# Miniprotein binders against q9bqp7, part 195

Target 1, 240 residues: q9bqp7
Amino acid sequence: VPQNWFPIFNPERSDKPNASDPSVPLKIPLQRNVIPSVTRVLQQTMTKQQVFLLERWKQRMILELGEDGFKEYTSNVFLQGKRFHEALESILSPQETLKERDENLLKSGYIESVQHILKDVSGVRALESAVQHETLNYIGLLDCVAEYQGKLCVIDWKTSEKPKPFIQSTFDNPLQVVAYMGAMNHDTNYSFQVQCGLIVVAYKDGSPAHPHFMDAELCSQYWTKWLLRLEEYTEKKKNQ
Below, E stands for the ipSAE of ESMFold2; O stands for the ipSAE of OpenDDE; V2 stands for 0.75 times the mean of E and O plus 0.25 times the DockQ between their complexes.

## First folded at step 19 (miniprotein)

Design Qd2 (at its last look DockQ between E and O 0.66; V2 from the best seeds 0.00; counts 0 for: pae O 5.2 > 1.5)
Fold by OpenDDE base, look of step 19:
Structure Qd2 (fold): chain B 240 residues (1-240), chain A 100 residues (1-100)
Amino acid sequence: as target 1 above (240 residues)
Amino acid sequence: SPELAKELVQSIEWLAKEVEELLRMGDLWYAAWMARMAVDFAEDLGDPELIAKVELLLAEAYIAAGDPRAREIIEKAKKIAEELGSPELIEEVEKVRKKK
């Protein structure tokens, strides 16, 4: 049980989306601060088992691809992910704010993969927007806040070359999502609350993306795990 | 190395427990993902019995998700069980098949 329990949901915020929410998605810039990011907290609090698994995977990949091949692979994965997020931001942004859509960004297997998910996405409220939890002292950059099938969600987009998500990004994805939810729900820059999460895994070959919906109950369960990771991080930093 | 083999076994066991927890939580995607990793590590270890057990775990995750690939995985596990002549493993395969 976390020593410093804090709720994921803010009782002071209404669950009902105010119909008056601006038609333009929020994009709050990430401020570089001494405050740890969600990603940093998760990376620094990996279990010995997780570290071992990642190292074993890395060694296997190096054996298969060579050292240079592995570097190229990781670079390409990162670049593909970045381009995918940029393309999604462009798609989900209002037409009036659409800079000239680089048509080349839209011609990807990943974009094809998510088309069926995008049909169920509406009411975009935030894109590539920073969240800060002032009390728990962490920050993050969330991909998207939108309605999925009529439920307001923090949406996290992931890319996978294979039907297997990349080990480096996947172990703590649910924790990342709930961390963003909890921060947003208590960030004064946001007037609304989210109760659900959605992880979407897009595939390079254009095969249908996998939506992983997280209801409020599941989010609450992962929130407890997130709080434990945050406490562990805080303790490690005090001892340094 | 024997040490690495031991660590792999421990990691697979850990993954298996996490998969079971994730299945209980209804996080089927993440359950399947961890199960696939466990299969990869079991294959690296080269233990047919362990491979079959982890394949069955993956099959359970796929069944829970309604993933049709569960059939192929079950058949793979069945083949391994038959090759090993393990009545226990054959029984486990049949238990998983009945969940479909």
Scores: ipSAE 0.020, ipTM 0.351, lowest interface PAE 5.2, mean pLDDT 84
Fold by ESMFold2, look of step 19:
Structure Qd2 (fold): chain B 240 residues (1-240), chain A 100 residues (1-100)
Amino acid sequence: as target 1 above (240 residues)
Amino acid sequence: SPELAKELVQSIEWLAKEVEELLRMGDLWYAAWMARMAVDFAEDLGDPELIAKVELLLAEAYIAAGDPRAREIIEKAKKIAEELGSPELIEEVEKVRKKK
C-alpha cells in the first residue's frame, strides 16, 4: 500500500468524449527532461524474481537458437513491433499522406490479427502521444487513446509470437497502461479524462487478437501498484 | 546447480503469489497468462509437485473465467498427484475440481 495514495483522475476536467471529433488526433511530442519515464521507473524497480525469470528465459532461448539466433530473434521482434505501431498509427490517422503510406507497413499478420478489434475502435483522440503527470512528475509515450466498444481507453498494442512468447514487459504491462492514464488525466495538454484501459495482444499468424479490457475498478487496483513502484523508484534515486 | 534450482523455485513461488493476487483483483485473463508462465518454468525445473500446484492455479483462473480448458488442466494435476501419492496434493486437486 503506498504511503501517499493519489487519485488516478482529475475531477476538474471534462471526462466526456468529444462528440464532434477533432480533425486530427493529438500527438504531443516527447521532450527531454529530468523527470523519469514510466518505462524507466518500471525497469528500475523490477523485483529480483522478475530479473531472474527474464534471464532464465533468455538463457533457454539462447540454448535453443544459439547466440546469433537469439540476437536475430530479438531484433526481428523489435522491428515487427515498431512496424506494427507505425501501421496502426497510419490506419487510425485521418491525416495520413501518400508520402507516409507504405504498402508493406500495412500488410502483416499482426494487422490481420487486429482487424476485428479495429471495427470496435472509434473516436481516436491521441496517437503516439507524450503524457506527463504534472503532480507526480513522470512522463510517458502512449500508443493510442480512443473509444473501444463505447468506452474511452488508453490502448496499448502488443505483438506476440505464439510459439516463442516474448517475456519482457509482460509482468508490468497493466501498470504501464494505468501510469499513462494517470499522466494523461493530469496533463494540461489534454482536455479530457480516461478511466479505462485496453491491452490488445496481436498474433503474428493473423489469429484473432485478444482485447484485454481494464475497467475503472481494475485500473484503480493497478494504479495502487503503480504508485508503489513510483515510490520505490524515488527512494532508490535518493540513495544514489 | 543447487543455487540455480533454489532461485527458480523462489521465482516460481513469486509468480504463484502474483497469480493469486491477480485472481483476487478479478483479472482472470492476466492471471491465467501468468499461471501458464509459471507452469512453463515449473516444467523447466522438473519438479512435479510444483508443476501440479501451479497447474491448479491455472485451473482456478480458467474456472473463474468459465474457460473449458480448466478440465484438461485439472486432469493433468490429478495424474501428477496420484503418481506422487501425496494425500495433501490429491486433496488440493479435488478442492479445485469441485469448483467446477
Scores: ipSAE 0.772, ipTM 0.902, lowest interface PAE 0.8, mean pLDDT 85
ESMFold2 (binder alone), look of step 19: mean pLDDT 85; pTM 0.816

Design Qd3 (at its last look DockQ between E and O 0.62; V2 from the best seeds 0.00; counts 0 for: pae O 5.0 > 1.5)
Fold by ESMFold2, look of step 19:
Structure Qd3 (fold): chain B 240 residues (1-240), chain A 100 residues (1-100)
Amino acid sequence: as target 1 above (240 residues)
Amino acid sequence: SPELAKELVQSIRWLAKEVEELLRMGDLWYAAWMARMAVDFAEDLGSPELIAKVELLLAEALIAAGDPRAREIIEKAKKIAEELGSPELIEEVEKVRKKK
């Protein structure tokens, strides 16, 4: 139970987009600051068990691939993730005619994997956009805010390789999503709020992506866990 | 080594507790996802008893989600329980199977 509970939803803010919403998705720049990011908070508050399991996974990969092979593998995973996010931003952006699309950017099993999800995505409100919780003092960079099957969601795009699925963010991905949601709902750069989350897991081989929808009740439960991690982070930094 | 095995057991049990919490929250798909991770680490450890226990946890998540793949997981855990000859583990398998 957090000592300083704060609501995830803003009762003073509309659940529905305003009629004055821009025709171009918001892309709030991430500014230099001293307040922590969501990902920094989560990384700095990993349990000893989380750290041990990630290190064990790393050592198993090094045994399989060798040290140089593992370094190349992790670089390729990072590059593929970056390309996936760039492709999705391009696909979902109305400014695609102003940018000549890289053909390699769209030639991805991950993009094929999400095609059926993209058919259900509409009303894109934000892409790769900064959020700040002005009261709780944290920031983030969310992937997407859009309607999924008629429900406005914070959407997080995630890549997975089926034989090697264990990535660092797996433990805390729902906490990341609700932290972005809470920040956006209390950020003066946004005139609307979001009550739902969506995690989309795309596969390298093009297999249909798995959409994980989180309704408001589930988001509220994850929000409590996020607040505990933020409290832990704040306490650690207060004693440093 | 004994110290690595002990730490891996403790970490897998921690992960199993996280899966139980996800089940209580009703996040069945994410619970199954995390349970598959627990199975992978239990197989890495090579403890048949722990493998069966976390497979049963995965099966519980799949049953709750109405996922027919729970059947194959239950059969894997049953085979392990019978090979070990553990009455306690056989009883645990039957408890999960009856939820199906």
Scores: ipSAE 0.756, ipTM 0.896, lowest interface PAE 0.8, mean pLDDT 85
Fold by OpenDDE base, look of step 19:
Structure Qd3 (fold): chain B 240 residues (1-240), chain A 100 residues (1-100)
Amino acid sequence: as target 1 above (240 residues)
Amino acid sequence: SPELAKELVQSIRWLAKEVEELLRMGDLWYAAWMARMAVDFAEDLGSPELIAKVELLLAEALIAAGDPRAREIIEKAKKIAEELGSPELIEEVEKVRKKK
């Protein structure tokens, strides 16, 4: 049990989506300061088992691709992910704010993959927006806040080269989502609350993306795990 | 190395426990993801028995998610169980198949 328990949901914020017409999605810039990011907290608090698994995977990939090949692979994966997020931001942004859509960004298997998900996405409230939890003292950059199938969600977009649930990123994607939710729900820059999360895994070959919906109950369970990771990080930093 | 093998076994066991927890929580996607990793490590270890067991775990997650790929995974596990002549594994395969 976390020593410093804090709720994921803010009782002072109404659960009712303010029916206000989705104004221009919020895009709060990330300020790099002494405050740790969600990603940093998660990376620094990986278990020995998680570290071992990641290292084993890395060694296997290096054996298969070589060191240079692995570097290239990693770079390409990162670049593809970045381009995908940029394309999604462009798609989900209001037409009036659409800078010249690089049509080339839209011609990807990943974009094709998420088309069926995008049909169920509406009411975009934030895109690539910074969140800060003032009390728990962490920051993050969330991909999207929107309604998915009528439920307001923090949406996290992931890319996979293969049409399998194998994400080369950290095992902590659900923790990342709930960390963003908890921060947003208590960030004064936001007037609304989210109760659900959504992880979308897009596939390079254009096969249908996998949506992983997180209801309020599941989010609460992962929130407890997040708080434990945050405490571990805080303790580790005090001892340094 | 024997040390690496031991570490792999421990990691697979850890992953299996996490998968079970995730299944109980209803996080089927993440359960399937971890199960797939367990399969990959079991393959690295080269233990047919362990491969079959973790494949079945993955199959359970996929079945729970309604993923049609579960069939292929079950058949893989079945083949391994038959090759090993393990009545226990064959029974486990059939139990998982019935969940589909």
Scores: ipSAE 0.019, ipTM 0.412, lowest interface PAE 5.0, mean pLDDT 83
ESMFold2 (binder alone), look of step 19: mean pLDDT 84; pTM 0.806

Design Qd4 (at its last look DockQ between E and O 0.70; V2 from the best seeds 0.00; counts 0 for: pae O 6.7 > 1.5)
Fold by ESMFold2, look of step 19:
Structure Qd4 (fold): chain B 240 residues (1-240), chain A 101 residues (1-101)
Amino acid sequence: as target 1 above (240 residues)
Amino acid sequence: SPELAKELVQSIEWLAKEVEELLRMGDLWYAAWMARMAVDFAEDLGDPELIAKVELLLAEALIKAGRPEEAREIIEKAKKIAEELGSPELIEEVEKVRKKK
């Protein structure tokens, strides 16, 4: 049970798009300060079991690939993820020009994987945009805010190599999404709010991506878990 | 090595409890995803009884998520293990999950 509960939704803010908003998706720059990021909070508050399972997975991968092979594998996963996110931002941006688009970004299996999802995405309101929860004092960089099948969502894009999952981010993916949602809903840079989340898991082989939709009730349940992690982080920092 | 195996068992059991919580929350797809992770770790450990138990948890998540064809495949894997072990308790658990189809 969190000591200092705070609501995920802002009752003073409309769920409907603001008529005066620009047609170009928001891209709020990240403010550099000492405020912790969502990903830092989650990494610093992993349970003993999560840490153990991650280390076990890493040792198994090192046995299979060798130390240098594992470093190349993880570097490749990171680069593929970065290129995937760059491609999606390019595809979803109305300001895209042909000369800025890298054709190799568009040829990946991950992009093929999400094509059927992208047909259901519209009304893009934000891309690669910073969020700050001004009361709870944390920041993040969300991937996308758009409508999915008519429901405005914080959308998180994830890559998966089916035979070799990279599990570091898997444990807490829904917490990351709701943390961004809560921050956006209480960030003065945004005039709207979202009640839903979407995690899209794309596959390297181009297999159809999975859209994991989280409605408002499920988001509220994950929000409680996020608040506990943030509280734990804050207490650790106070005692150091 | 025996100490590491014990801690791996405990961590897989912790992960199984997280799957049960996800099922209670109604996040059925994510529960199945996390259950698959538990199966992967149990297979890495090589403990047949633990593998069968987490496979049955995965099957339950898949059935509840409306994915009974995938559940059927997992149930057959757990059934094979239970028969090879000759465990009456595991065989009963497999049949309970099969009947939920």
Scores: ipSAE 0.725, ipTM 0.876, lowest interface PAE 0.9, mean pLDDT 85
Fold by OpenDDE base, look of step 19:
Structure Qd4 (fold): chain B 240 residues (1-240), chain A 101 residues (1-101)
Amino acid sequence: as target 1 above (240 residues)
Amino acid sequence: SPELAKELVQSIEWLAKEVEELLRMGDLWYAAWMARMAVDFAEDLGDPELIAKVELLLAEALIKAGRPEEAREIIEKAKKIAEELGSPELIEEVEKVRKKK
């Protein structure tokens, strides 16, 4: 049980969209501060087992691809992910900003992959927006806040070359999502709260993306795990 | 190395435990993903019995996730391994998972 319990949901905020919510998605810039990011917390609190698994995977990939091949692979994965997020931001942004859409960004297997998910996405409230949890002292950059099948979600978009997610991005994805939810729900820059998460894994070959919906109950369970990781990080920093 | 093999076994056991927890939590997608990773590591280890066990775990996750067709191929692979090993325990486990379809 976390020593420093804090709720994921804010009882002072309504789940109902306020009629006053701006029609334009929020894009709050990430401020570089001494405050750790969600990603940093997760990376610094990986278990020995997780580290070992990642290292074994890396070694296997190097054996298969060679060192240069592996570097190229990782660079390509990163670039593809970046382009995918840029394309999604463009797609999910209001039409008035569409004039600058690079058509080349839209011609990807990943974009094809998520088309069936995008049909169920509406009411975009935030895109590539920073969240800060002032009490728990962490920050993050979330991909998207929107309604999925009528439920307001923090949506995290992932890319995979194979029908399995990339190992570096997957271990703590649910923790990342709930960390963003909890921060958003208590960030003064936001007037609403989210109760659900959605992880979408897009595939390079254009095969249908896999949606992983996280209801409020599942989010609460992962929130407890996130709090434990955050406490571990805080303790490690005090001992440094 | 024997040390690496031991570490792999430990990692697979850890993954299996995580899969069970994820299944309990209802995170079926992530459970299936971790199970696939366990299969990959079991294959790297080259232990047929362990491969069969983790494949069955994956099959269970897939069945629970509403993907029984994908589970069928995995179950058949595990069955073949169990038969080749002549393990009555593994054969029984295969049949248990098959009945969950």
Scores: ipSAE 0.015, ipTM 0.324, lowest interface PAE 6.7, mean pLDDT 83
ESMFold2 (binder alone), look of step 19: mean pLDDT 85; pTM 0.830

Design Qd5 (at its last look DockQ between E and O 0.68; V2 from the best seeds 0.00; counts 0 for: pae O 6.2 > 1.5, pTM O .758 < .8)
Fold by OpenDDE base, look of step 19:
Structure Qd5 (fold): chain B 240 residues (1-240), chain A 100 residues (1-100)
Amino acid sequence: as target 1 above (240 residues)
Amino acid sequence: SPELAKELVQSIEWLAKEVEELLRMGDLWYAAWMARMAVDFAEDYGSPELIAKVELLLAEARIKAGDPRAREIIEKAKKIAEELGSPELIEEVEKVRKKK
């Protein structure tokens, strides 16, 4: 049980978007500060087992691809992910910003993969927007806040490569999503609350993306795990 | 090294437990993903029994998710269980099959 329990949901905020919410998605810039990011917390609180598995995976990939091949692979995965997020931001942005759409970014298997998900996405409230939890003292950059099938969600877009998914990008995704939810729900820059999460895994070959919907109950369960990771991080930093 | 092999086995066993927890929580996608990772490691470093166990977990996750590929995994696990002559594993395979 976390020593410093804090709720994921803010009772002072309405679950219903206020009619006064701007029609334009929020894009709050990430301020680099002494405050740890969600990603940093998760990376530094990996278990010995997780670290071992990742290192073994890396070693196997190096054996298979060579060292240079592995570097190239890693670079390509990163680049593909970046381009995918840029394309999604462009797609989900209001039409006025669409005039600068690089059509080449839209011609990807990943974009094809998510088309059926995008049909169920509406009411975009934030894109590539920073969140800060002032009390718990962490920050993050969330991909998207939008309605999925009529439910307001923090949406996290992921790319998956075959034959093996990139383990580093996917392992703590549910924790990342709830961390962003909890931060947003208590960030003064936001007037609304989210109760659901959505992880969307896009595939390079254009195969239908997998939506993983997280209801409020599941989010609450992962929130407890996130709090434990955050406490572990805080304790490690005090001992350094 | 034998020590490394032991650590790998322990890691696979840990992953299996995490998958079981995720299945209990209803996080089927993450369960299936983690189970696939466990299978990949188990194929290289695990005992046949451990391979069968993680394959069954993967099968369960996929079955619950409505994935037709689950049948193939179940049959693989069944074959391993039969080859090992493990009545416990055979029973587990049948339990997973019935969930389909």
Scores: ipSAE 0.017, ipTM 0.336, lowest interface PAE 6.2, mean pLDDT 82
Fold by ESMFold2, look of step 19:
Structure Qd5 (fold): chain B 240 residues (1-240), chain A 100 residues (1-100)
Amino acid sequence: as target 1 above (240 residues)
Amino acid sequence: SPELAKELVQSIEWLAKEVEELLRMGDLWYAAWMARMAVDFAEDYGSPELIAKVELLLAEARIKAGDPRAREIIEKAKKIAEELGSPELIEEVEKVRKKK
């Protein structure tokens, strides 16, 4: 239980967007400041066991690939993720044309993997957009806000080469999503709020992506865990 | 080294407790996803008792989610329990199997 509980939803904001909500997806620029990011908070509050397991996995990969092989593997995973996110932003932008799209960007197993998910996505409200929690003082960069099967979600896109979790991000992925939700719901740059989250795991070979939907109740439970991590971060920093 | 082995076991047990929390929250898919990670680490370490214990967590998550892949994991845990001759582990396997 956090000592300084704060609600994930904003009671002063309606469940429905007002008429002045933009029809073009928001893309609020991320500004460098002293306010910690969601990713920074989560990285600085990992348990020793989580850190140990991550290092164990890394050492096994280095044994299998060699140090240079592991560096190449890591670089390729990062590049593939970046290209995947760029492709999705292009696909979901209502102002993009096929002439403006890099054909190689659209031709990947990951894009094939998410096609069945994209047919259920509509009403895109934000893409690659910064959020800031005005009261709790943290910032993030969310991938997408859109309706999934009729429910407005913060959507996080993840890539996976195999049907195994990405050890570096998998422990805290739902916390990242709810932290973005809470920030957006209390950010004056946004006139609407979101009650649900979606994590989409796409596969390199084009196998159907898995949509992990989080309803409002589940999001609220993960929100409590996020608040604990934020408290831990704040306490750690004041004692440095 | 004994210190490294102890830390690895403790870290896998920590991960198993995180899976149990996810099951209590009702996040069955994420519980199964995290349980699969625990199984992979336990198999890398090679302790049959630890492997069977985390396999039963994976099986529970899959049963609750209606995932038929629970069947194969239960059978693997059962074989380990029988080879170890552990009545307690055999009982735990049966508890999970009955949830099916």
Scores: ipSAE 0.721, ipTM 0.868, lowest interface PAE 0.8, mean pLDDT 85
ESMFold2 (binder alone), look of step 19: mean pLDDT 82; pTM 0.782

Design Qd6 (at its last look DockQ between E and O 0.64; V2 from the best seeds 0.00; counts 0 for: pae O 5.3 > 1.5)
Fold by ESMFold2, look of step 19:
Structure Qd6 (fold): chain B 240 residues (1-240), chain A 100 residues (1-100)
Amino acid sequence: as target 1 above (240 residues)
Amino acid sequence: SPELAKELVQSIEWLAKEVEELLRMGDLWYAAWMARMAVDFAEELGDPELIAKVELLLAEALLKAGDPRAREIIEKAKKIAEELGSPELIEEVEKVRKKK
């Protein structure tokens, strides 16, 4: 249990649509400041076991590809992820036309992979939007806020070149999602809140993407774990 | 490689603890994912008792998720428990088999 608990949900906010909500998805720009990002907090509070597992994976990849091959591989994975997110933002934006979209972005295995998920996505409220927790003082950049099968979710899109439904997720991805959720729910730039999360793992070969839905109860339990990581980060910075 | 074996054991123990928590939380997908990773490490180490123990965690996650792959995993753990002659481990295999 964290020493200084703070709630993930804001009882002064609704998760239901109203007439005053904007019709265009929010895209709050990320601003330079001195407070830490979600990803920095998580990276700097990894356990020894998480570090060991990451280093072993890196060593195996270098053995297979060579150092230059590994650098090229990681650069290509980053580029593929960036293009995937750009394509999804284009597809989900109500204001873009087909003539304004890069057709090469839309013709990818990752986009094919998520088609069955996108059919269940509606009511897009935010795309590639910054969040800041004004009380706990951390920032993030969330991928998407939209309804999935009737539930308003913070949605995180992930790419994978290997179709493994149970191997495709990082250790901390659920913490990342709930940290964004908590920040959005306490960010004055947003007038609504979100109580559910969705992690979608897309595959390069077009195989059906895996959706990992997190309801409000599960999000609350992951939120407690996020608060412990944030507390650990804060204590480390006091000692540095 | 005694240092590598020590790190593998510590990683397996950490993963097993996380799997038990994930099962309690009801996150069956992440529980199975971490349990499979623990199985892979236990197999690399070659420790039959650890392999069987983490296979039972994986089987529990798969059973709760309604995944038929649990059957194969339970049979693997049963064979290991019988070859080791561990009454405690045999009992744990039967406990998992009767769940669901």
Scores: ipSAE 0.695, ipTM 0.866, lowest interface PAE 1.1, mean pLDDT 85
Fold by OpenDDE base, look of step 19:
Structure Qd6 (fold): chain B 240 residues (1-240), chain A 100 residues (1-100)
Amino acid sequence: as target 1 above (240 residues)
Amino acid sequence: SPELAKELVQSIEWLAKEVEELLRMGDLWYAAWMARMAVDFAEELGDPELIAKVELLLAEALLKAGDPRAREIIEKAKKIAEELGSPELIEEVEKVRKKK
């Protein structure tokens, strides 16, 4: 049990979308601060087993691709992911704010993959927006807050070259989502609350993306795990 | 190396526990994903018994998700169990098959 319990949901915020949904998705800039990011917390608190698995995967990939091939692979994966997020931001942004859509960004297998998910996405409230949890002292940059099948979610978009998530998609993706939820729910820059998460795994070949929906119960369970990781990080930093 | 083999076994055991927890939590997708990794590592280790065990774990996750691939995995695990002549593993296979 976490020593420093904090709720994921804010009782002071109503679950009802206030009718004043801003017509434009929020995009709060990430401020570079001494405050750790969600990603940093998760990376610094990986278990020995997780580290071993990642290293073993890396060694296998190097064996298959060579060192230079692996570097190229990693760079390409990163670039593809970045382009995918940029394309999604463009798609999910209101048409009036759309700079000239680079049509080339939209012509990807990943975009094809998520088309069926995008049909169920509406009411976009935030895109590439920073969240800060003032009490728990962490920050993050969330991909999207929108309604999925009528439920307001923090949506996290992932790319996979294979019809299975890569080990690089850390076992911690659910933790990342709930960390963003908890931060947003207590960030004064946001007037609404989220109760659900959605992880979408897009595939390079254009095969249907996998939606992983997280209800409020599942989010609460992962929130407990997130708090434990955050405590571990805090303890490690006090001893440094 | 024997050290690497030991570390692989430990990692598979850890993954198996995580899968069990995820199954309990109802996170079937991540359960299946971790189970698939456990299978990949068990295959690398080359231990048929361990492969069968982790495949059954994957099959359980997939069965709960209604994934038809679960049947193929169960049959694979059954074949391994029969080849090993392990009554315990055969019993485990049948236990998972009954969870349909």
Scores: ipSAE 0.020, ipTM 0.437, lowest interface PAE 5.3, mean pLDDT 84
ESMFold2 (binder alone), look of step 19: mean pLDDT 86; pTM 0.842

